# VH-VL binders against p19838r805to892, part 18

Target 1, 88 residues: p19838r805to892
Amino acid sequence: QGDMKQLAEDVKLQLYKLLEIPDPDKNWATLAQKLGLGILNNAFRLSPAPSKTLMDNYEVSGGTVRELVEALRQMGYTEAIEVIQAAS
Short names: E, the ipSAE of ESMFold2; O, the ipSAE of OpenDDE; V2, 0.75 times the mean of E and O plus 0.25 times the DockQ between their complexes.

## First folded at step 8 (VH-VL)

Design g4 (framework fv_lutikizumab; at its last look DockQ between E and O 0.07; V2 from the best seeds 0.00; counts 0 for: pae E 7.9 > 2, placed apart)
Fold by ESMFold2, look of step 8:
Structure g4 (fold): chain C 88 residues (1-88), chain A 124 residues (1-124), chain B 107 residues (1-107)
Amino acid sequence: as target 1 above (88 residues)
Amino acid sequence: EVQLVESGGGVVQPGRSLRLSCSASGFTFSSYGMYWVRQAPGKGLEWVAVIWYDGSKKYYPDSVKGRFTISRDNSKNTLFLQMDSLRPEDTGVYFCAREKGYWDYSGSDAFDIWGQGTPVTVSS
Amino acid sequence: DIQMTQSPSSLSASVGDRVTITCRASQGIRNYLTWYQQTPGKAPKLLIYAASSLQSGVPSRFSGSGSGTDYTFTISSLQPEDIATYYCQQYNRYPYTFGQGTKLQIT
C-alpha cells in the first residue's frame, strides 16, 4: 500500500522541477531506475511531462514516500530529500 | 562480446519484397529497444524503424510507413525488417542498432551498438 | 518532424586544429541529441549523447555542448584518425532524424 497522498501537491510540483534538471545523477530517469520503473523511461521521455508521468506511475503502483526518499538518497539528491522532509 | 549481425540483403526489382534479419548476441536482447537505420550510397543516415523491448510498440517515418514492418522474436534474439513494395529510393545499406538502454537515462535512445550492415539494391 | 541542419557540409583542417561543427533543430529537443562518427564502409560510432555526455572509450578531445535548438560538436586537437563524416541525430521525438552529415578532411 502506497502513501504518496501524504505528499502535498506543491511538494510534488517542486519535485517535478528538481527532476527536470540536466544532471544525469539527479534527473527523473535516474530516479525511475532506482524505483524499479526504468524499463518505462522511453514512455516517460516521450510524454509531455516526464517527471510527473514517472511520479504518477509510481504512486499508482503503490509506491511509498520512504522508498522515494531512499532512492533520492542513493542518487545523492539532498535538495529533493529536503523538499520532502520540510513538508512533513 | 556484444554483437549484431544483419542478413537478408540483396538485389531485387521494384515492387518486390525482402526480409532482413538481425541476430543479437552477448546481451539480454529482450531488455532493449531495437532500430533499423539505412544509408543510401554516398548519402547520410536515415532512421527507418523502432521496436520497443517487448514488441509492444513500433514506429516508422512516413517514407516507409505502410511498406516496412519491424518485428522481433525475443526467444531467438532476432530482429526483423519486412520490406514490401520496394522502390529504387530504398536502395542502401541497412543497419540494425541497439539503444543504450534505460539504465543510461539521457542516452537511452542513442544507438551504442550497430551491426555491420546488409546491402539492399532495388533496380530494374 | 524535427529537421536537423548541420553546418558546415564539409571542411578541411590540419592535424592539431580545433574543429567545430554545428547542428540546429527546427524546434527544441531538450538536449536529446547524439553525435556519430562514420568512416567509409563502416557502421556509425556513437561519440556523444545527451548533447554533452562522452560515450565510454571515446577520446576526451571530442566534446559536445548546446541547448534548445543549437548544438555544437568540437574536436579540440584534430588527429589523423578523425577523418570521417559526422552526424547529429535528435531523439526527442519520433521520427529520430539525422543531420545531413559533415565530411571532415585533413590537409
Scores: ipSAE 0.025, ipTM 0.734, lowest interface PAE 7.9, mean pLDDT 89
Fold by OpenDDE, look of step 8:
Structure g4 (fold): chain C 88 residues (1-88), chain A 124 residues (1-124), chain B 107 residues (1-107)
Amino acid sequence: as target 1 above (88 residues)
Amino acid sequence: EVQLVESGGGVVQPGRSLRLSCSASGFTFSSYGMYWVRQAPGKGLEWVAVIWYDGSKKYYPDSVKGRFTISRDNSKNTLFLQMDSLRPEDTGVYFCAREKGYWDYSGSDAFDIWGQGTPVTVSS
Amino acid sequence: DIQMTQSPSSLSASVGDRVTITCRASQGIRNYLTWYQQTPGKAPKLLIYAASSLQSGVPSRFSGSGSGTDYTFTISSLQPEDIATYYCQQYNRYPYTFGQGTKLQIT
């Protein structure tokens, strides 16, 4: 029911990179909270690639690109939003 | 066996330069962010530099910014630390360390593998 | 920068004792907290990451807990081989910073 599959793999890879920066306001953990997946943060953190694991779970859970962009907007992560929008 | 081995340490006078190397083996070096961490004699640990898996990003603390340069040659599984304008306070053991995460992009994790360290002494 | 205040600076305990070390960050570090063990003349060894995750191969007597700014490292039953200096480290934001260390001795 989600549409995350519409994002090209290279776009997802760019997002993974952007979400692994040492900025608490722009990292995968904060995004997870915004997406309602914060309860899984410990599990994500234990994984070898937290940002990828988050995004994979978000996709599997039926997440949408629109909601992802909205979450990133709430985080003020303009660069991440631009990556997604440029691919549209 | 996963291993890091530092080399290049020595005794130098203030203002001089040293180049440290860290040889990695037992893992896909190009997939990991790498760090330098130092320890002054009898003191604690201090982060010195980080370099992204592909060398695309580098960060330094203010204490070494502008003087130290981290780099890597993934084809040779080697990490480098160019230290210029050395000061007595730069004296210590320098460790290279691997970031724990196995990602195509790393920059925020604990250090799970450390080298044995190489000593650097800066004195007049 | 985020300051890490580690306590105590030194600790002496007996074999079998429960040992607790605390680390306080000057601001929230979102569980991006690591505990290392360093024996004299050796490199630090990762024990705990992500505040409470035990590194593979590390004995279960070691544990970590906490959230926000306050974190705790615990050795449930101190062993002779645990003589070392322990450090906390935050990796929430650059520059990464370490606590002052806790030198642990056995009486």
Scores: ipSAE 0.022, ipTM 0.712, lowest interface PAE 7.0, mean pLDDT 90
ESMFold2 (binder alone), look of step 8: mean pLDDT 92; pTM 0.938

## First folded at step 10 (VH-VL; framework fv_iscalimab)

Design h1 (at its last look DockQ between E and O 0.05; V2 from the best seeds 0.00; counts 0 for: pae E 13.6 > 2, placed apart)
Fold by ESMFold2, look of step 10:
Structure h1 (fold): chain C 88 residues (1-88), chain A 122 residues (1-122), chain B 112 residues (1-112)
Amino acid sequence: as target 1 above (88 residues)
Amino acid sequence: QVQLVESGGGVVQPGRSLRLSCAASGFTFSSYAMYWVRQAPGKGLEWVAVIWYDGSKKYHADSVKGRFTISRDNSKITLYLQMNSLRTEDTAVYYCAREKGYWSGSDAFDIWGQGTLVTVSS
Amino acid sequence: DIVMTQSPLSLTVTPGEPASISCRSSQSLLHSNGFNYLDWYLQKPGQSPQVLISLGSDRASGVPDRFSGSGSGTDFTLKISRVEAEDVGVYYCMQSLQRPYTFGPGTKVDIR
């Protein structure tokens, strides 16, 4: 139902790095909130790799690349959007 | 063993410059944002500056903006603070600090150096 | 800038007794992502600061469970359930929600 498999692994790795910065407006926890997964943020924080855990959960839940880009736009995270769009 | 060691402090007159260094060891330096925090004698803590893990973004407190520049050299595993046009109010112990870690979601400073004293006096 | 205040500015505690330190911010520190961007540090005499609590309530590695953080938004509390001699020093709260990051004025904790 989702299409997250269309993202190449190197794109996902770039996204993880972009979400692991000292900026609350652009980190993985805020992306989770925008994707409707914010209630899981404490579980994500306790995992070994929160950005990957978030993205895997989103993918398993049927998440789409379109919704991911919309969430990043709501965060004002143009660099992350460009990484996805340059690869498509 | 994770360690941060500051150097380059000293006694200087107002208007002069100093460059502080912070040598890191025991962790992957290029994966962490780095900070400078200072403490005037007998006073509290004041955030000075931050630099992203790759050096792509830097931010400075208004009290030092235009005079101080944070930088890093990931190949030398070293953080710097260039301090120009020093004033007596810049007298402080300067600490370098590491952000807690990118998987934590936190900006807390989990590793601090022992500090280097900068005294600006005429 | 977000102004941080602390209360009390100093306290003396009998060893083995509890202590409570309040921190208040001029703006909410609760981000839409659900986290409070409020940290607690202890600076022991002659030492660099060390982190105790991050994100309002998350104890840092190696910090004893007698330390706990609570609160949300603009009001936060650090509690020490039984103060020990090694807990002497100045406690600072800091907000990391937005730049510039700002510290409270510190609370000096002494024993006896």
Scores: ipSAE 0.521, ipTM 0.870, lowest interface PAE 1.8, mean pLDDT 91
Fold by OpenDDE, look of step 10:
Structure h1 (fold): chain C 88 residues (1-88), chain A 122 residues (1-122), chain B 112 residues (1-112)
Amino acid sequence: as target 1 above (88 residues)
Amino acid sequence: QVQLVESGGGVVQPGRSLRLSCAASGFTFSSYAMYWVRQAPGKGLEWVAVIWYDGSKKYHADSVKGRFTISRDNSKITLYLQMNSLRTEDTAVYYCAREKGYWSGSDAFDIWGQGTLVTVSS
Amino acid sequence: DIVMTQSPLSLTVTPGEPASISCRSSQSLLHSNGFNYLDWYLQKPGQSPQVLISLGSDRASGVPDRFSGSGSGTDFTLKISRVEAEDVGVYYCMQSLQRPYTFGPGTKVDIR
């Protein structure tokens, strides 16, 4: 089962911002693909806050913080990883 | 009303320096990556530089590297382009533009300024 | 750098007739995230550029339905179903997959 609820809200907010930068390799869409949710990218894009919608769906699907960090590592998104690790 | 207004353009001799400004209004400036794009007279568009929302990252076109520097002051809601060692080929209208990166991580330039003309001539 | 090309470079169209502009990239603009990082801009005479299409096919806010973008990978097309006088200007495609962003040379569209 997922443990995304263990992340504080302020940490999630920081991640939302980091995932909405103009970098195709380090955005929410790429993260979604890494997390196996890429098929929903068109749906996420239509939402007012794609990164939040992604993470909400990830949480509901039973995603884990560990898997999230691993996905971010594959993206080379060190800054995002540091945000999570600093809160852990 | 969302808008960008460039200023600082003019006529300068080769080798001189010029500083362009872009004043933003109507949106949360600190949330957006900002760009400079230029257009030589009668020519197409050329990407010049980009700066991250918080100024943490900057990239410049090879044609201006070492001579031009993009910067921003979010407290003043202003984007800048410091142009040193100007060349005749730098003559162009310089536009500042906002990129909306929320939808795709790299979206289109949805807001443009009116542009400011820089003329480099001896 | 990614090289962008367009064809034709100029186009004269009778009002009410359709128009089509092609854009090609030297490498695929389709990212693994499923999006094509290709934009279309229109620069009307004496004006600043304005976005028409983003991500290959997404019409920007306020852009008429007669404009449409299609394509994927390295080949893209902008179509105007019925050209109007206000559509006169230079159309540019731009890749935003990687920096530096690069523009096509532009296609000048005039009314006959």
Scores: ipSAE 0.717, ipTM 0.911, lowest interface PAE 0.6, mean pLDDT 93
ESMFold2 (binder alone), look of step 10: mean pLDDT 92; pTM 0.908
ESMFold2, look of step 12: ipSAE 0.000; ipTM 0.606
ESMFold2 (binder alone), look of step 12: mean pLDDT 92; pTM 0.930
OpenDDE, look of step 12: ipSAE 0.006; ipTM 0.690

Design h2 (at its last look DockQ between E and O 0.10; V2 from the best seeds 0.00; counts 0 for: pae E 13.6 > 2, placed apart)
Fold by ESMFold2, look of step 10:
Structure h2 (fold): chain C 88 residues (1-88), chain A 122 residues (1-122), chain B 112 residues (1-112)
Amino acid sequence: as target 1 above (88 residues)
Amino acid sequence: QVQLVESGGGVVQPGRSLRLSCAASGFTFSSYGMYWVRQAPGKGLEWVAVIWYDGSKKYHADSVKGRFTISRDNSKITLYLQMNSLRTEDTAVYYCAREYGYWSGSDAFDIWGQGTLVTVSS
Amino acid sequence: DIVMTQSPLSLTVTPGEPASISCRSSQSLLHSNGFNYLDWYLQKPGQSPQVLISEGSNRASGVPDRFSGSGSGTDFTLKISRVEAEDVGVYYCMQSLQRPYTFGPGTKVDIR
C-alpha cells in the first residue's frame, strides 16, 4: 500500500495549490480536521506554507495515501483525488 | 550545500530604490516560505517581511509597509525585496532566511544568507 | 506586536564557568497545542545568525549539549553549562507565535 513518500513532488505541489483555494469546504484546514490533525490548525495557519506543513506532519505521522484519498472523498474534492490517481 | 546568497545592496541616496535578490540552492525552493530580516549597524535583528511558498500571501513590517515589496520567482529559484522611497533608517544588512518548522509549525529560521549591506545616505 | 526583552544585555564570563540568559515576552508564547513559539539564535562576530534552540528547548543539529533552553509562557532561559571561547557572540531570542515576528534586543557574551 502506498505511503505518502510514494507521491511525486509535482503531485504534492498540485495538491498544495488545490488546498489553498478560498473554499472553506476544500481547504487545508478542513483536510487537517478530516485527517485527525485539526488540533494543529493554528500552527499550520502560522506557517507561510500551511498546506505543505500539514502534509509534512501527516507524512511523518505515518499517514497513508489511502487515508488521504478517503478524507478528500469525504470533502467532495474530486479534482484533488484525480490528481493523486492520475499520478499512480 | 543548502545555500542562500543575497545581492543587490549598495550605497544610495534617500528617496531612491534598490532591488535585493536572494538566490537559493540545494533545496526545493517552491516548498518553503521565505523571509527578509535586517540588522542596522551595531543594532539587533528586525523582521522585515514574509512571502508564502507560492507567492500568494505577503506580510511586511509596519516600518516598511507601502515602500518595500517582497516577491519570489519559483522558476528562477530567487527571492526579491523591492525597496522604494529609501530612508536613512533603512540602512542595514539585509538577510534572507528560510523557515524550519517542526510538526508544530514553528518558523525557526534554519538557513540564513550572508547578508547584503544597504547604506542610505546623502 | 509582542515585545521581547532579554537580560542581561551584556555578559562577561570566565572560560569554563556557566552563563544564563533570560528572555521575556509581553504575552504568552505558549500555544494551545502545547508548544512554545520561542527560538534562540547565536550571531558570532562577523557571521550571520544561526539557530541554536527551537521551541524553547530543542537543540538544533550540531549544537553542543552544554547549551540548553528552558521555560514556558513568558519566561525563557538559555543556559551554557561551561562557556568556551567559540561561544562568544550575541544571543537573540525570537517569538514566532504571531506576525510580526519579533526579536529580543540581544545579549552580548564575551570571555575574560
Scores: ipSAE 0.000, ipTM 0.611, lowest interface PAE 13.6, mean pLDDT 85
Fold by OpenDDE, look of step 10:
Structure h2 (fold): chain C 88 residues (1-88), chain A 122 residues (1-122), chain B 112 residues (1-112)
Amino acid sequence: as target 1 above (88 residues)
Amino acid sequence: QVQLVESGGGVVQPGRSLRLSCAASGFTFSSYGMYWVRQAPGKGLEWVAVIWYDGSKKYHADSVKGRFTISRDNSKITLYLQMNSLRTEDTAVYYCAREYGYWSGSDAFDIWGQGTLVTVSS
Amino acid sequence: DIVMTQSPLSLTVTPGEPASISCRSSQSLLHSNGFNYLDWYLQKPGQSPQVLISEGSNRASGVPDRFSGSGSGTDFTLKISRVEAEDVGVYYCMQSLQRPYTFGPGTKVDIR
């Protein structure tokens, strides 16, 4: 079962910001694809905060911090990984 | 209202330096990646440089690498382009632009300044 | 670098008639996330560029529905269903898949 609730709210806020950066390889849509939630990207786009909606759905679906970090590694998003690691 | 205003353009001789500024207003400047795009007289558009929202990363076109440097001061809500060793082929209108990234991570340049003209001539 | 091309380079259209501009990239602009990183811009005479279409087919806010973008991979098309006088200018496609971002040469659209 997921453990995303272990991440503090301020850490999640930092991740939301990083996932909205204008980079084709380092955005919420790419992360959604890596996490197997890419089919929901149209729904995420319709939300006021796609990155937050993605993360919320990931948490509800039982996602883990470990899997999140792995997805970010595949994206090469070291800054996002550091945000999570610093909070651990 | 969202706005970008470039300044600092002018006429300079080859080899000289010039610093452009882009003042932003009407939005959270520190949340957006910013770009410089230039257009030579009667020519098309050319990507020049990009800088991350927090200035942590920046990239330059090969045509300006080693000569131009993009930077930003989020406390002053201003984007800069330091241009050294200017060449005649650098003559162009220089635009600053914001890339909207909240919906896709890399959408498009949705806000542009009016541009500032840089003329390099002997 | 990704090379962008456009055709035609110039187009004269009778008001009320449709127009079509093609854009081609030297490599696919379709990302693994399912989006095509291709934008369309219009630069009206004496003005700064303005975005019309993003991600291949997403019409920007405030852009009339007579403008539409289509295509995927390496071939894209901008269509204007009914050209109006205010549509005069140079249209550019741009890939934003990888740096450096690169523009097409532009297509000049005039009214007859």
Scores: ipSAE 0.012, ipTM 0.695, lowest interface PAE 9.2, mean pLDDT 90
ESMFold2 (binder alone), look of step 10: mean pLDDT 91; pTM 0.928

Design h3 (at its last look DockQ between E and O 0.67; V2 from the best seeds 0.00; counts 0 for: pae E 10.5 > 2)
Fold by ESMFold2, look of step 10:
Structure h3 (fold): chain C 88 residues (1-88), chain A 122 residues (1-122), chain B 112 residues (1-112)
Amino acid sequence: as target 1 above (88 residues)
Amino acid sequence: QVQLVESGGGVVQPGRSLRLSCAASGFTFSDYGMYWVRQAPGKGLEWVAVIWYDGSKKYHADSVKGRFTISRDNSKITLYLQMNSLRTEDTAVYYCAREKGYWSGDDAFDIWGQGTLVTVSS
Amino acid sequence: DIVMTQSPLSLTVTPGEPASISCRSSQSLLHSNGYNYLDWYLQKPGQSPQVLISLGSNRASGVPDRFSGSGSGTDFTLKISRVEAEDVGVYYCMQSLQRPYTFGPGTKVDIR
């Protein structure tokens, strides 16, 4: 597990799909809170692609795959974790 | 206004090549995956090729694999289909279509071009 | 590839009456997020296809309420509660769960 640039683009695309569901326990807004980016959620909500905008901001902020997996674990989002772990 | 406009269709003999273009406007082209979809006269819709939003990955239908190549130039806001070794069964209207879905969770083709006719006959 | 079938391949409908089109997939289209990745398109005479329904049941913007999608897993239905003249055309289902996305053979809908 490395920095965000080491995730393949198809893994990122799978994650975006998993984060665009309306379930508040497993959506992009909750992930943003867990990653310390929750203050940007209004900007993300106004984006045509909230989960991509979140993940782009996380990547440019120096976010790591390890921290991403831990946030997903805190959300109980096992399927999203498995997508990342299958790629590594 | 969001548009896709195909061009490059025509009548050609078997074994020849054509290159189709799809000009996009009114949206951020580099945010979207794109498909080529074809429709033979009197027949249904058939996907031909797909390309990722950044061009990093391409997939082609088995019926055209090795003969057709999808590509995109995000700086020219254009999608392409290079069609080599054309056969009579490739005769169809060719559409370009935009995927809505990777960023929205909805993968439907929400924008289609008007189509360009390719006729392969001797 | 996921094989899509449709039934019937053609139907004629008296204006104002309901119509129903079936679509079946060779494997489940239900994603773990709870949505079915099954879309419906209408191709009116002389026009390009246009999306009607996504995710099994979500009407696209501007699509009238008389269109509804239902079903889950491998069996799906598009219903038109009362067919109008503008609804004439060919209806296609498409799975959008796994690339490559694949279409059903189409159902031609005509008015009597």
Scores: ipSAE 0.005, ipTM 0.636, lowest interface PAE 10.5, mean pLDDT 86
Fold by OpenDDE, look of step 10:
Structure h3 (fold): chain C 88 residues (1-88), chain A 122 residues (1-122), chain B 112 residues (1-112)
Amino acid sequence: as target 1 above (88 residues)
Amino acid sequence: QVQLVESGGGVVQPGRSLRLSCAASGFTFSDYGMYWVRQAPGKGLEWVAVIWYDGSKKYHADSVKGRFTISRDNSKITLYLQMNSLRTEDTAVYYCAREKGYWSGDDAFDIWGQGTLVTVSS
Amino acid sequence: DIVMTQSPLSLTVTPGEPASISCRSSQSLLHSNGYNYLDWYLQKPGQSPQVLISLGSNRASGVPDRFSGSGSGTDFTLKISRVEAEDVGVYYCMQSLQRPYTFGPGTKVDIR
């Protein structure tokens, strides 16, 4: 049971900005793989906003904030984690 | 055709109120963050306010905080700016603008209205 | 607030000649995502502003390739390789890194 709705929209927007980068280690595609959604990366890439599309699918699939933070931690994306934690 | 059209401007005395409207067309209004930007006669551009795509968040410039309120009605595809306690320094052309990269991080204002003039004078 | 400055404030250019406008911010506009949150707008006489460049160097749709944006951090430049009559107007830089978004004072470009 997901709890992504607990994240404020402005927090999500900040995350989108952090994930729309060409960095191979800190982009939305890498996050998708960590979240088990990597199989959809080709579909996400075709969307106008891959990061948002990823996050929306993650939420719909029942993803949790905890798992999101863990995935970001595995990526070493400290700044993204801080954005989420600062909102808590 | 993507378009923004401002209305509601006019001449008012200091201390009075005025409500501006911005009618959007040609795009999914509820998917975009919207802005008000103003320009005093012969002067530069000044950011006034922003509102989230769903109206859940909004921010105002310090120069208008407590006096101006940005809002939107997505069912009417319209953006608003309620201006109270108007001052002479509020005299300006007021533009509404769409933020193209609301979801992608590209915060450029890609669509602007023609602007509506607000004149505050005694 | 981030303070934006521009130089020069006015510029007169012979048609066909290049033009360059500088924009400076009081703090770095480089985001950790690698993008500079700096836009360039043109306001032609009697018209509304229109975007030319976003994120420092991304040319907006429909903008001629004679326009280019460069720079990073606190120093940015808008270049027009060959100024045309239709390029007359006031050019503004704007930072969108943090609220409130702030504009430069503008650079008025005329042709000789």
Scores: ipSAE 0.029, ipTM 0.778, lowest interface PAE 3.4, mean pLDDT 92
ESMFold2 (binder alone), look of step 10: mean pLDDT 91; pTM 0.910

Design h4 (at its last look DockQ between E and O 0.77; V2 from the best seeds 0.00; counts 0 for: pae E 3.1 > 2)
Fold by OpenDDE, look of step 10:
Structure h4 (fold): chain C 88 residues (1-88), chain A 122 residues (1-122), chain B 112 residues (1-112)
Amino acid sequence: as target 1 above (88 residues)
Amino acid sequence: QVQLVESGGGVVQPGRSLRLSCAASGFTFSSYAMYWVRQAPGKGLEWVAVIWYDGSRKYHADSVKGRFTISRDNSKITLYLQMNSLRTEDTAVYYCAREKGYWSGSDAFDIWGQGTLVTVSS
Amino acid sequence: DIVMTQSPLSLTVTPGEPASISCRSSQSLLHSNGWNYLDWYLQKPGQSPQVLISLGSDRASGVPDRFSGSGSGTDFTLKISRVEAEDVGVYYCMQSLKRPYTFGPGTKVDIR
């Protein structure tokens, strides 16, 4: 099962902000695609906080911190990875 | 009401400097990436510069790189464009615009100012 | 840089008739996330640009349903099902996939 509960709320908040930037390669929609949740991108987009909605769904689906970091690595999003690693 | 209001435009000679301002209101300014877009008289639109929500990243068009600098003061809810070494080809209406980055990471400019005219002539 | 082109550059339409504007990019605007990073703007005479369509086909808030965007990859189309007098102006497509963002040259739409 997933271990996303291990991430502190402040870490998640930092990630939300990093995923809401004007960069298609480093946004929440691209991350969703990497995590296998891309089919829900149009639904996420309708939410008031797409990054949070994505992360919540990822957690409920049993996602892991390891897989999240790997997805971010594939995106080349070093800054986001560092936020997670600093908390570990 | 959400709006952007540019100011600082005018007539200047080549080689001079000018500083444009864009006052924002009606939304959380510090949450949005902001842009400058210009339009020469009778011509199309040209992207000039972008600045991240917290000012941590800036990018400029090659046509203005080294001469223009975008900046922002979130405490004053204001966007700026410092224009140095102005050239005649910089003559244009300069618009500030907001990008809704939350939806796609690179979404459309949904709010525009009325624009301010900069005329560079000898 | 991504080069944007439009056709036609000018169009005169009888009120009530449809209009179609084409936009082409020098490289695909379809991202791996599934979205096309292509916007349509209208600049009415004496006014600032305003967004009509984002991400290829998403109609902006307050935009009449007579406006529609379609296409994917390198070829896009803006359609107006029934042109009205208030639709007069210059229409621009813009790619937002890569910096610098680049605009098409614009298409001037007039009423006959």
Scores: ipSAE 0.594, ipTM 0.898, lowest interface PAE 0.9, mean pLDDT 93
Fold by ESMFold2, look of step 10:
Structure h4 (fold): chain C 88 residues (1-88), chain A 122 residues (1-122), chain B 112 residues (1-112)
Amino acid sequence: as target 1 above (88 residues)
Amino acid sequence: QVQLVESGGGVVQPGRSLRLSCAASGFTFSSYAMYWVRQAPGKGLEWVAVIWYDGSRKYHADSVKGRFTISRDNSKITLYLQMNSLRTEDTAVYYCAREKGYWSGSDAFDIWGQGTLVTVSS
Amino acid sequence: DIVMTQSPLSLTVTPGEPASISCRSSQSLLHSNGWNYLDWYLQKPGQSPQVLISLGSDRASGVPDRFSGSGSGTDFTLKISRVEAEDVGVYYCMQSLKRPYTFGPGTKVDIR
């Protein structure tokens, strides 16, 4: 049972921007890989909004905020973690 | 339609400063990371610097770190390169370039300006 | 810094014939996200560079399908299935995996 609905929409929008940077270690494709969704990266890339498509797919798949934070920690992405934790 | 235009190049002596500008048009400038790339006459391409879409992060090549500063003004739709303590090896055509965009997952440079020549000679 | 090499450094091709340019990196460009951070650019005489291929194999908008990119890890190839006069120029590969991004030395392509 996922809990991504607990994450406010304005927090999700902030996360999309943080994943839309010129850094392979901190982009949406690497987050997808850390979340076990890397096989879908080409499909995400072809969508109009890859960061949103990734996050929607993760949510529908039953993803949790805890696992999201752990993936961001493995990426070393403290700014993104802080956005999530400040909203709680 | 989509366009980048560099200016501010010229001939200067070593140790002097120049400021390059890159005027953008035809796209949402504040949504893209921007780059400077240079090419010494008759030589290959060298990456110089990047600035994130909101100006929050900047990275410079080691060859220019501490001497050059990339910056942007999103309200003026302009990218800058402040070049201090210029050396003869900085002689090059300087291009500004736009990254391909977040939706591509790539940092490839899909739009380039026509370049501005900087000559540093004694 | 990741060192990029290209071969050949110069190539003269009969129009309508294929061409192949190799690019090699000193470190693997394959990221854990499954993508190769290798791009190809063409600089035509007197012009700024223009992107041809990103992520090893993705053709940029407006690039003819006679251009294709392949390879993974440390070895990459740009192929032109039928060289046209407009393809004359210098071809560069670039890695965008790690800052500083680094270019190969270029391959000059000319026609007979």
Scores: ipSAE 0.373, ipTM 0.843, lowest interface PAE 3.1, mean pLDDT 90
ESMFold2 (binder alone), look of step 10: mean pLDDT 92; pTM 0.928

